VHH binders against q93235. Designs and how they scored, part 20

Target 1, 248 residues: q93235
Amino acid sequence: IFMKTLDPKVPRFYGKGTIIGVNPGVGYQPWLKERPDSTLIKYNLRDQKSYKAYLEQMKTYLTKYDSNATETRECGAGDSNDDLEKNPDALPCRFDLSVFDKGCSEKSDFGYKSGKPCVIISLNRLIGWRPTDYQENSVPEEVKDRYKAGSIAINCRGATNVDQEHIGKVTYMPSNGIDGRYYPYVFTKGYQQPIAMVKFDTIPRNKLVIVECRAYALNIEHDISSRLGMVYFEVMVEDKPVEEKKEL

## First folded at step 3 (VHH)

Design e15 (framework vhh_5c3l_4)
Fold by ESMFold2-Fast, scan of step 3:
Structure e15 (fold): chain B 248 residues (1-248), chain A 123 residues (1-123)
Amino acid sequence: as target 1 above (248 residues)
Amino acid sequence: QVQLQESGGGLVQPGGSLRLSCAASGFTFSSYAMSWVRQAPGKGLEVVSDISGSGGSTTYADSVKGRFTISRDNAKNTLYLQMNSLKPEDTAVYYCAKYIEDSFGTTYPFDYRGPGTQVTVSS
């Protein structure tokens, strides 16, 4: 098996074979280089230092979407990246972060200060892959009200019955998920990976919640193969007295 | 369908040993890196060990290095964790986890973990 790491300071093992494959994996942010082996997002509402690293990681991740009109183009509903395969001068669709302005933007501290943290959800890059539409009456119940043809819906739930009782209300941005205009992925200098954000509106204080997020398209959810379109992480929003500065 | 089923957990005294096993099915086992991750009560997931698909490369968390050994038997689709010199702080639910094939911007990406097996170290 061919192994690739995301960061040489933080070794991670990945199978290389999915780049041209047919099943995208699912990833999330923020992850912290200081705690690279952890999927835990844990912070204290009363201690800005406890979530500053998550905010900085979110900002760092999102710098790839800084506006550059010469390397990207505006795309309407009828556009796609189909031309990128045939025309080396074609520009990829620009991904607009303003879709997250409803409480998941940098101006909102990505919801962390208000105890409504936002998490980025993305799909792995698979060359030539695009979402396949569900038939209208075959859309899974959990995404039925947020599914749009040509898009990938996201749904997050508590991983166990206890977690599901605790996870509370979740908001998805965009509400219809990841738009298909950013597919298919092809090798191009200016390609911007589309993302969604998930906001945990009513997650309880001082409780660990294990979250499972799934991506929904016909060629993700209902394939016969061992295809998985999901990711796990944990969230713990504490509300405790501010700690004194630690002398090191 | 990916399935991972852990076994071998139990109650041991400090200084004792346990060997955990994870039976895998529903995917080409030898093509994926695997991990053992654990969760102590009230804490998040901690990665304790990783192993490459071939078994030729392994890593360990500082907290377990020198005490735990990860291995795999690709002919039997089974992952193992040999745990020696166990300490009370090793008490946790231990999960077998499958790494995601290539990822974009993901931290310690695994796309599946089993239901877990409880390890309790007490005097």
Scores: ipSAE 0.005, ipTM 0.141, lowest interface PAE 10.9, mean pLDDT 78

Design e16 (framework vhh_5c3l_4)
Fold by ESMFold2-Fast, scan of step 3:
Structure e16 (fold): chain B 248 residues (1-248), chain A 125 residues (1-125)
Amino acid sequence: as target 1 above (248 residues)
Amino acid sequence: QVQLQESGGGLVQPGGSLRLSCAASGFTFSSYAMSWVRQAPGKGLEVVSDISGSGGSTTYADSVKGRFTISRDNAKNTLYLQMNSLKPEDTAVYYCARESYLTDAYGETWTFDYRGPGTQVTVSS
């Protein structure tokens, strides 16, 4: 039992940093290596070159889900990685990218060409961690209609009142968030980290929108200062003419 | 090429001692925290102990506290586990593992990225 070796309330020091508790951090993609201090996803809808780097980063990130049938198993409803705690020969659940086929796949350029960009949301791995269900009457209002027991709901909103006016319609894939069958994370060669995608269906053109995404489970606390259980990024979809070389 | 190779396992009687070693190569050993992880027959993986890159911080599973001691020699790129007062319940394959952060935009967490092939420890009369 991995949780027996980790005290979830005791801060731990690793190498050059500190890891505190068992509350997972939330990450997003595409995050560009060339601009590591930037959280801005900005492109011109009329200029394919302006979003090529984001598409390449999305493809690179998703390469980790390439087929490895010998190290993973197919999991249906009711399956989980709980067997990995009891049986070291058990295989972790395979994560199927086809759940993103509704406009957030590589074939759809992750929505960028259509002005409906998709963003990957993930929880960092923490050994032995699994989501704890809310009680039926305790599910936060903002995820109530999309919450499924055993899963982690995702909700993205505008960070300020102005951003919330502008963010428009958001689609979540899977609709119920990150499925708990991929938890707990255990130390195993074939583990595939589950992800969700968020599609910005009606984000306005030529406006910067600051987005806040939160992950929801009873044992996920939202801490703005530590960025636990939440993540921030900015999106700007421009619709501007490409200046062409003019010749008389 | 990152490589971790354990040694020092074997058959020992209850109450005996063993010292496991892990030879590391292909990376800057002193920059990484290291762990010992074990897997008993028919059971899941258990993190036994970990040690920071400098050796200044260590932790132990409750099942081994007071009996096992983790240490490292950064000049020799070697991780050790001194196991005393061994019990039949300590019978397992022991793996040397490298700790790392999963680093994403705004996200970092503790995990393992490499482990050795393991060394068998059997505690039996």
Scores: ipSAE 0.011, ipTM 0.210, lowest interface PAE 9.6, mean pLDDT 80

Design e17 (framework vhh_5c3l_4)
Fold by ESMFold2-Fast, scan of step 3:
Structure e17 (fold): chain B 248 residues (1-248), chain A 122 residues (1-122)
Amino acid sequence: as target 1 above (248 residues)
Amino acid sequence: QVQLQESGGGLVQPGGSLRLSCAASGFTFSSYAMSWVRQAPGKGLEVVSDISGSGGSTTYADSVKGRFTISRDNAKNTLYLQMNSLKPEDTAVYYCAKPVEDSWGTYYFDYRGPGTQVTVSS
């Protein structure tokens, strides 16, 4: 019943998974360093201490975006990192975390306190990789309402029919997915990896939900055994009384 | 600081052989797995081969198994790719890559080399 994120046939170096191929893998946050083999995000709404580590993990991850203005530039529609392949003096596009201000910011405790937890979704950085657009009439049905040319759409569902009945409403930020202006990735000082956040608005209390998230572009294939284009994790939001002897 | 410099590419006839080298500096070479990655004209990146820090474990893409051999000399901080029975389909820029996993589980290739061109034609 439990899905594994790594196939034993996939090479592992330094005790961690690695990917062979041209398709990007998909990662998520938060996961805890003290439990690196666990894909379970589990906490109790009535116990702030039960989710403190997840909040600290997400805060620490997002400090990567505290770049100096001299190492990044503001990019508008139509801009991209294409110039970074040709011009060593060009600056990478700055990633704006304010797109997460609708309930997935640090001020919102990333939705954890309200039982609407947010999860960061990112693609592995492959040098020179860029998303290829679907042709207008060939966008997969599950993302066509949120797909925009030049972007990578994200879709999260319950891994089984039962999980899909329980997962409830899911909100994506940015709504159109990961913008392609932050690609291609090249090794440059100040590069900021684009991310998306997924918010579980109505996930049920006291139920384990197995989640499958996929990234969509023409040149992304989906294979969980190789950790390509998709990722699994589990969410359990408990609402249970806390036994605290100090309350006595 | 971390620097990777590829060499050994060139023009070769189908069925020929080439040996690529990558000189690494700025990090503890023996502590890191290393990869060879290639990009054919007009195509995306393909991971060709991986080797563990000790050299005890290697992997190969199906397209090159039995023809290519990855190796390393940790005393010289050098990575090698021996390419035998070369095919026109092996024509690509070859990059030496250091795989990086950040502290939150995102994997990527952080290489600083310009690559070395391999052309297989008559």
Scores: ipSAE 0.000, ipTM 0.197, lowest interface PAE 10.8, mean pLDDT 79

Design e18 (framework vhh_5c3l_4)
Fold by ESMFold2-Fast, scan of step 3:
Structure e18 (fold): chain B 248 residues (1-248), chain A 124 residues (1-124)
Amino acid sequence: as target 1 above (248 residues)
Amino acid sequence: QVQLQESGGGLVQPGGSLRLSCAASGFTFSSYAMSWVRQAPGKGLEVVSDISGSGGSTTYADSVKGRFTISRDNAKNTLYLQMNSLKPEDTAVYYCARGEYTDTFGHEWYMDSRGPGTQVTVSS
């Protein structure tokens, strides 16, 4: 349930996300409940207090993936959630956070301390929805090198010409995006929503960058004016002197 | 199977009031959060309000806060939206939905069912 303002000059969202409906919406983290009106991730690299809330939000979000062996199952290639609705004993696939151990884990402060912040990307849960594969020669160019059949590829770019110059190198985890084994979505106990993370490896200091992330599958349409299959947020990594810390 | 059916829409003058109802069936109503979502002509979907399964927690979009009240009657499997001080900007198709935004565990959105909608028109 995301809210959206339809302003083509300043693409904004109200309620931290994208449009819902017939096309799956795209969401992101960290979103702060204390600032529900903001899509801005802004922190000072020299001030750990400035990004503590983002780290706590990331940790809180990922708590739902804590070990739940009795309500989930191990899934390999070719597995899916196809039987969840019709089989009362079927278990949803377990999502393993170790896929983010390359600089987007809690141990790495999700990249914030090193100025390489990580952002979680997810699809809104639409019952029965599953990704449809592109034909081999029809995969969009921007995700062609990272596309895997059965999955949803993610691509993030600067939203304007200036942002595209500034965004720098972006790394995706998993590299092929959100794995299709966690689909179709059904509302069931123990369901673990799949996610991807995007790491901003070389985002510049002291510059606001407006980011547009798109999700790619044959049955995901992209409509800039309606913001289908995409999400916007802003990143500002500052590198400036901090004020004297108070003694408590 | 989940079924949701809205009623109570219509034409009202600015400053007027309407009460929308949503009849739910096919699931344990009290176990699920519910929401009202609207789509104005030429605009995207907007979440107007949501309410927890027990009715103990409610949220509202800034555009309707202080004017709209969401409520539910779990004994009757019915969701309500009381709309007061209506503005032309409230003109939209209103949908009853099973789902919510939650900030308890982070940025979680789901909408796994919605009704066909009911038209609300605020005009003189």
Scores: ipSAE 0.000, ipTM 0.234, lowest interface PAE 10.9, mean pLDDT 80

Design f01 (framework vhh_surovatamig_d1)
Fold by ESMFold2-Fast, scan of step 3:
Structure f01 (fold): chain B 248 residues (1-248), chain A 122 residues (1-122)
Amino acid sequence: as target 1 above (248 residues)
Amino acid sequence: EVQLVESGGGLVQPGGSLRLSCAASGFTFSSYAMSWVRQAPGKGLEWVATIKQDGSEKDYVDSVKGRFTISRDNAKKSLYLQMNSLRAEDTAVYYCARELTDSWGETYFDYRGQGTLVTVSS
């Protein structure tokens, strides 16, 4: 189903996979608070004012990752938040935004100026939830080349056959999706929610594209009618002349 | 200062009943949805039950449906969990938790108490 009729009371994290239950909801940014009933990301490449609100939303969202050196720790491969449930002195893993330096950082205006807009994808925080690995031969085809054990793969496609023809090349950061080292979520001060970014490298100009993004782990179910384990939004990158105010 | 203080845990025989209480202070209790979460020995945290601000909507993890009842008294700023037909697998530390929806529209638990131990053993 299309996002056109989405209830403004429906959260960005939709379906049974929100905080209640065992299947995490999927959300996205930039979502503009002044247009809470809209999932449309629409801007004109020739009009910097048309995408300023999206850039400010992205920047403001990412300030939650500003350094909390005393409340977080550096985590390498094999580390996790497992100790947080048993040890009151354990610190949660610090999330490093430098993984987005491949064209989805503030320095690149999150790809908006170049017509390659980036979108943040995140999972809602469920108490004690962690991703369960697919068996090696059971990884869904659409994420097989980007799946890593212990992680949550993200895949974005056009919601209909027409949208899929138009969506073009999509780049994922990190390439293996959301790393499991940031799970489980616990009540620890300084917890940093992991995120992924999706960059639309070759989305066409002047066409509305309806996007469906899914999160992949064995214990994440997908259901279109309840929007479980998935999220929808629309992207329209216009390339149209800007009319300046007529001199009076 | 937000405080949540659990009580009512103890040792009970399989098939028995216990009632847990949580006393809230330092915030407007009636403005928040509240939950019970638990942690069994050597296991991770597990969500058990949630109740909306006015008590109108309740939800439970499948393993306790029909056995546990969550309730609240906004005038007394208290949350309760009535636990019936207790099983050995219900043995856990039970925590009272506050639900928050942030400015980004994400809902999660932002505060919990120190917990109360429930042991179901013969």
Scores: ipSAE 0.266, ipTM 0.633, lowest interface PAE 4.2, mean pLDDT 85

Design f02 (framework vhh_surovatamig_d1)
Fold by ESMFold2-Fast, scan of step 3:
Structure f02 (fold): chain B 248 residues (1-248), chain A 121 residues (1-121)
Amino acid sequence: as target 1 above (248 residues)
Amino acid sequence: EVQLVESGGGLVQPGGSLRLSCAASGFTFSSYWMSWVRQAPGKGLEWVATIKQDGSEKDYVDSVKGRFTISRDNAKKSLYLQMNSLRAEDTAVYYCARVEDSFGHTYFDYRGQGTLVTVSS
């Protein structure tokens, strides 16, 4: 019944006390704090020094998940963080990094050495926010095969026609995206931000690819200018000789 | 076949001006919002300006307001960016991009290959 149309000039706040288009932003890693305005992930396969900073940023980011059982609990199907707001003794669900063991783990250098780089995708923390399920006929085609009720599907594509031609095969971990059991976010000791990883299996060498990743749930709107529900970054995997020093 | 072809980039001194052009083909140009986006060396893609189908509405990133002017000629199927008072920070590859808007979602579905603008003394 309610159709939303984005106009770049219209504020996200409509009418008296009404907020339209409120949804979580999407973030990615590795994002280097030393280059805060850069969304470029660029490295040379033949030069380990060129991707060291990305590996260190990924490892640093993931250190927050090295939690013990005293601050978190194991959650199975049907469990959620719903009790965190009302029960001071409730523990948040533990996020299991082993889901990334198929080429996106620290032991695999997050795919960088093999030219299959992995990128972390997360939703910004929005207090009290939780994903709303699509009705079966409303699931967008691009995530239909990987959508699970209660979860947030992730889809990454080449941003434009050129990038779509070049991006190649993409693998998602977990395949169903970010599980809703880690929502809602509340200020809770031991809370673990859920993440997904995207692996670029066949990205071409020596080509800049602009990537657009979107998060999908009924209550997530996508907006380029405000970077809501989506994120852009660029990947360039070079395969070129390391500059040789003249022999003296 | 949708095509966007940019031109007009080049080397210019700080304080100078350039006018970028984009020639569109393969679609009904007058039915789409259009944008200019740029990528500075070592930085990510930045949205610069957007213009409505009929040219009645325009928006700009804060850093270029008052200096850049976006315009279009639907009869010629062309998009323009007039860049005045250029600064070193404006150095970038500039892309013409088609805006798709569907049920509150906006994104770029096509871009050209870009035109390089270098601002240096």
Scores: ipSAE 0.000, ipTM 0.207, lowest interface PAE 14.8, mean pLDDT 80

Design f03 (framework vhh_surovatamig_d1)
Fold by ESMFold2-Fast, scan of step 3:
Structure f03 (fold): chain B 248 residues (1-248), chain A 123 residues (1-123)
Amino acid sequence: as target 1 above (248 residues)
Amino acid sequence: EVQLVESGGGLVQPGGSLRLSCAASGFTFSSYAMSWVRQAPGKGLEWVATIKQDGSEKDYVDSVKGRFTISRDNAKKSLYLQMNSLRAEDTAVYYCARGIEDTFGEVWYFDYRGQGTLVTVSS
């Protein structure tokens, strides 16, 4: 379902996943603007230059959570963005990046240097959209141990049987996924898009792994052909000697 | 500062037509995808239509396909919604919205909207 036979740029609007109030599309970072057609995250552990662009993209993406912190409020368990639609002066919930301090922070080079790369997972800002809870007995098996009512669980797997054998251990931050308190989005000034990070703890060296990540809530449908509620990307962590250009 | 000002709303009978306009200022209009969203009385916001930066691609919510046409004039910094065969269910405040791509180039969202223009469809 990745775009291996197509050469055109990735379209800005894709299927029903981009439609407001229906089914959110799922996106990821680092996505490099200079390589917009590529879903490949490929780097060599022995060559810091090979992952510098990914680190810079991650840092750039996350600066918005720091620069507008004064336009937000701290939200506890009982707080949410539910009243933002009615009150234009209400402050949106602040998204706390410290939840990524277990190996997915800037301090840890987002895991890239250690061969445990982290990937940001986010959903479209669909106007007025909120996650709806699964019935307790209807939570999908793959997220059952990490599902929390009021949240959107994330699960990443290998796209094929071979990829699933290779993907290894995956850690999710926050462990319960994206908290619903950050929904709905209604054009509020200072809004902070909630995100999750996925850390590939034991991904093998020198193997291409095709990853499929899905977002889980009752009102998120998964449709492979339309890429609804899911995203695909590829990870290749190389451990090879740096290839130098020969002198003239 | 970014401003979006809607106009063209009014009262119309079922089967009638209206043309909504949105005047943009404070940003490079031709660099952004634009959308129309609406809110019916007592209901949440609903996306209606989107148009790409250069007008090359358009998308609509199923309930308005074949009846509504979104268009833009980048030289005039204006967005339009031609509404034909109006139904009582189209009664809503219509908002002009600025679209932004956030992740993976295929994911989009809105960061600004105007104050809206009321469309009432009643017999």
Scores: ipSAE 0.013, ipTM 0.362, lowest interface PAE 7.6, mean pLDDT 82

Design f04 (framework vhh_surovatamig_d1)
Fold by ESMFold2-Fast, scan of step 3:
Structure f04 (fold): chain B 248 residues (1-248), chain A 123 residues (1-123)
Amino acid sequence: as target 1 above (248 residues)
Amino acid sequence: EVQLVESGGGLVQPGGSLRLSCAASGFTFSDYWMSWVRQAPGKGLEWVATINQDGSEKDYVDSVKGRFTISRDNAKKSLYLQMNSLRAEDTAVYYCARVEGYDSFGDWYEDYRGQGTLVTVSS
């Protein structure tokens, strides 16, 4: 697996698929503005200051979901953003952050303090794009147990055999992935980008784990070279004593 | 202060041609991929064509491939769509779009489109 260096002149989600309106790119949070060339999420469980920036980035990202009832509407299982294409007065579906209440909410410090860090997974916005369902017998094995028609399943694994041995248990929220009711995107005011969170329940201490996450729908191709349908990042949860350094 | 202003739409007979223009301001035009999207009366929004920062990469929806040409002039901060062999099915409001303007950290999507320009293909 060869990973290309992050290009600082190109946003993380830019690539042929991201702008063409055919195949979405995948991104993650938290990504720190102070370290734009880094895909490493590294912190020490014993040092709150080491993960404060990640918590602030997560909180900042999620402020866009502070709901205003006049700008969004509640959507049931049969609803979608289809009305947005024909009716400029239609309201986009409201994204409910309570789906992350099992250890990936702001209240739980997104799992960082407990050593079970959560990572946001999102797809870039493609005009008019919708997920296409797999045929019932053609769902990829790695998402079969969590796939739901009308949704985009997420699967995260260790990037190499060694990373896969170390990654441990991963929990997905929502369990069925990103719901298709939030598609299509069509330049709508108040649009709320749907996201999923991935929680690393048993990631080992003091080990670097390289993670590969993929999004699954029939019309999502996986190509890291073009940044399509998949993303890589690294996680290192340290458990080391905090020392105060001598002053100069 | 991002602004996109389309022009060049109008009534044209089947088989005719039109050239749409889009004037951009308020951002560094040459840093962004640009697209044309359209909405036919009573239909959903449809992506038509896209072009990368320097114009070396272009893509089109199958229904317009070989008939439409997207281009850009970074010095003039302008995007163009040359439309040839027009069909009744091409009747739509055409929008110039900067479809992604999120920051380098993937935090926010900043999408902008113009007011649109109406293209009517009718005998």
Scores: ipSAE 0.026, ipTM 0.435, lowest interface PAE 6.5, mean pLDDT 81

Design f05 (framework vhh_surovatamig_d1)
Fold by ESMFold2-Fast, scan of step 3:
Structure f05 (fold): chain B 248 residues (1-248), chain A 124 residues (1-124)
Amino acid sequence: as target 1 above (248 residues)
Amino acid sequence: EVQLVESGGGLVQPGGSLRLSCAASGFTFSSYAMSWVRQAPGKGLEWVATISGSGGSTDYVDSVKGRFTISRDNAKKSLYLQMNSLRAEDTAVYYCARESFTDAWGNEYTFDYRGQGTLVTVSS
């Protein structure tokens, strides 16, 4: 089913094979360079070495959001990156990582040590693309309670009925998803791609769970085959005794 | 420091031709895919064409297929756009852009550097 459509060698361009498209793909982290063809996040709660690579990948990914004041600006709720296309002196909005301080920050080991792993969700960059708001009466039920006009809501569920029974409670940061103030995307030295994080609060031990995450805006269609507006990955949090080296 | 410098823009009549050039410095040119993007007066940015680092693959927006040709010379660290059969709707500022490659799932496509742009005006 789903596994037949998962391919890390998905085409580089979307929207009729162009970098400038109408429907973004969805990406996630941590994705390890050592296993580039794997979408599996697997670790043992009792073995810190088993998740060290995921923590390092998360830290590496997030270093691009260093608060360098010379290349970015502070943005309020009413701001956007609209000026970046018209004003050569305009600076892109600075993305604030403190929104992840509720259990998905580096100081919390991104939830891995506590068995509540966090996953970064992002949209691929399409030049000039911005989310279009749903009409209030047309917001999909699964994101209705967390939808905010101007933003992209994220919803993650089990990919099959069995996975959905096992996935447990999921927390989204920010709760309203990816903030629209960082759109449209415009190529510039200081651009900071907005992200959201998903925390798996009660994912079961010793069970593989296939996760499907979808991004929601009126102009985002969900297409498994083309990996548009949605993404799949697998999580397995093991709770197995670590064998000690024994001397006889 | 990465630098991209465009040249070759100007005024041309409908049906005419222009060749744009982009001189790159400050990075290993052959390791990056390069693109041309444009902005018409009063409109947003539009991607025009991309060429892989080796030059082995190219892609174009539908409106320019068969009329424009993107090419590169890695030894000279230069990117080119040959524009034939120009139309009034091709009037725009054209930017040379370096594609930033990310290893995030979903193949994030981003441009981390662009030049100042070169103006192309197609009118009689």
Scores: ipSAE 0.012, ipTM 0.227, lowest interface PAE 8.3, mean pLDDT 80

Design f06 (framework vhh_surovatamig_d1)
Fold by ESMFold2-Fast, scan of step 3:
Structure f06 (fold): chain B 248 residues (1-248), chain A 122 residues (1-122)
Amino acid sequence: as target 1 above (248 residues)
Amino acid sequence: EVQLVESGGGLVQPGGSLRLSCAASGFTFSSYAMSWVRQAPGKGLEWVATISGSGGSTDYVDSVKGRFTISRDNAKKSLYLQMNSLRAEDTAVYYCATEVRDSFGTVWFDYRGQGTLVTVSS
């Protein structure tokens, strides 16, 4: 004879950093469904087969940005998605992938072939959420040179002192992060989730580097335990001879 | 390209029942958790129910527990929502959504469907 537990079950997509919430989580790609518990991006520079799955995942993720002229509109610097909730005829802003043509496009194998791998960074979708600007002179030092009012700056660092020594030069695309014109998020056909890419220009060969990326806006809190406003992943670019089978 | 097509909405009296369907294409359906979300006239979007890729786990918003049942048929690449004991407050456009998550389990929806209207009115 046991007492019945009546405590409510909490769905994993409830709470902060989900579609319901006030503080977005940060996600990255390529995340492989075949290895759902792994945050490791590991490949051998000399073995194209070792990074094929990452390239296919990146390509698949980006197909949603293929031309949707009838369901999206071109947006200039002064535009936003503000009208989407109020006007049924309003179209969401079209996200332009050409900003990634500096070595993070499909044509460049997202930098994997050259040992300069690119990683997509996105904010989890929260309905009605938009970035709030930092007050003047209150922008964190690590993003001060790349912060733009109305946008979300991204900064990636090595998670430990050793990782920070090894991570090397990091390039952000767009340089000032995720543009606020694609906010607020509204659950509508044709909405294009804005993204940034981070390129690891000088990451060393044969060394595991643990990376921490943070998103910056006044209304984004950073909480390691809850994975809010930040994300962790590991990168290992190997440069090893491919094992060849011997014929006997 | 990912495509979701909802159907089964309509006008129903309070206390009635409806079954919504969602036909999915362009992705490996069984690998993704699926959700139903709704938007009442003049209101924001509300999550209603989620089902795991295998169908072994389901979750519901409190207001529909015991009344709605989410299910899926992976062979037919279809998602369903059985709605019983409908109330005026259930009036909304219902959307089928794929649940996408990062490596830490934080989730969001990737939606491509047009929605299906459910009107509960006397």
Scores: ipSAE 0.000, ipTM 0.207, lowest interface PAE 10.9, mean pLDDT 79

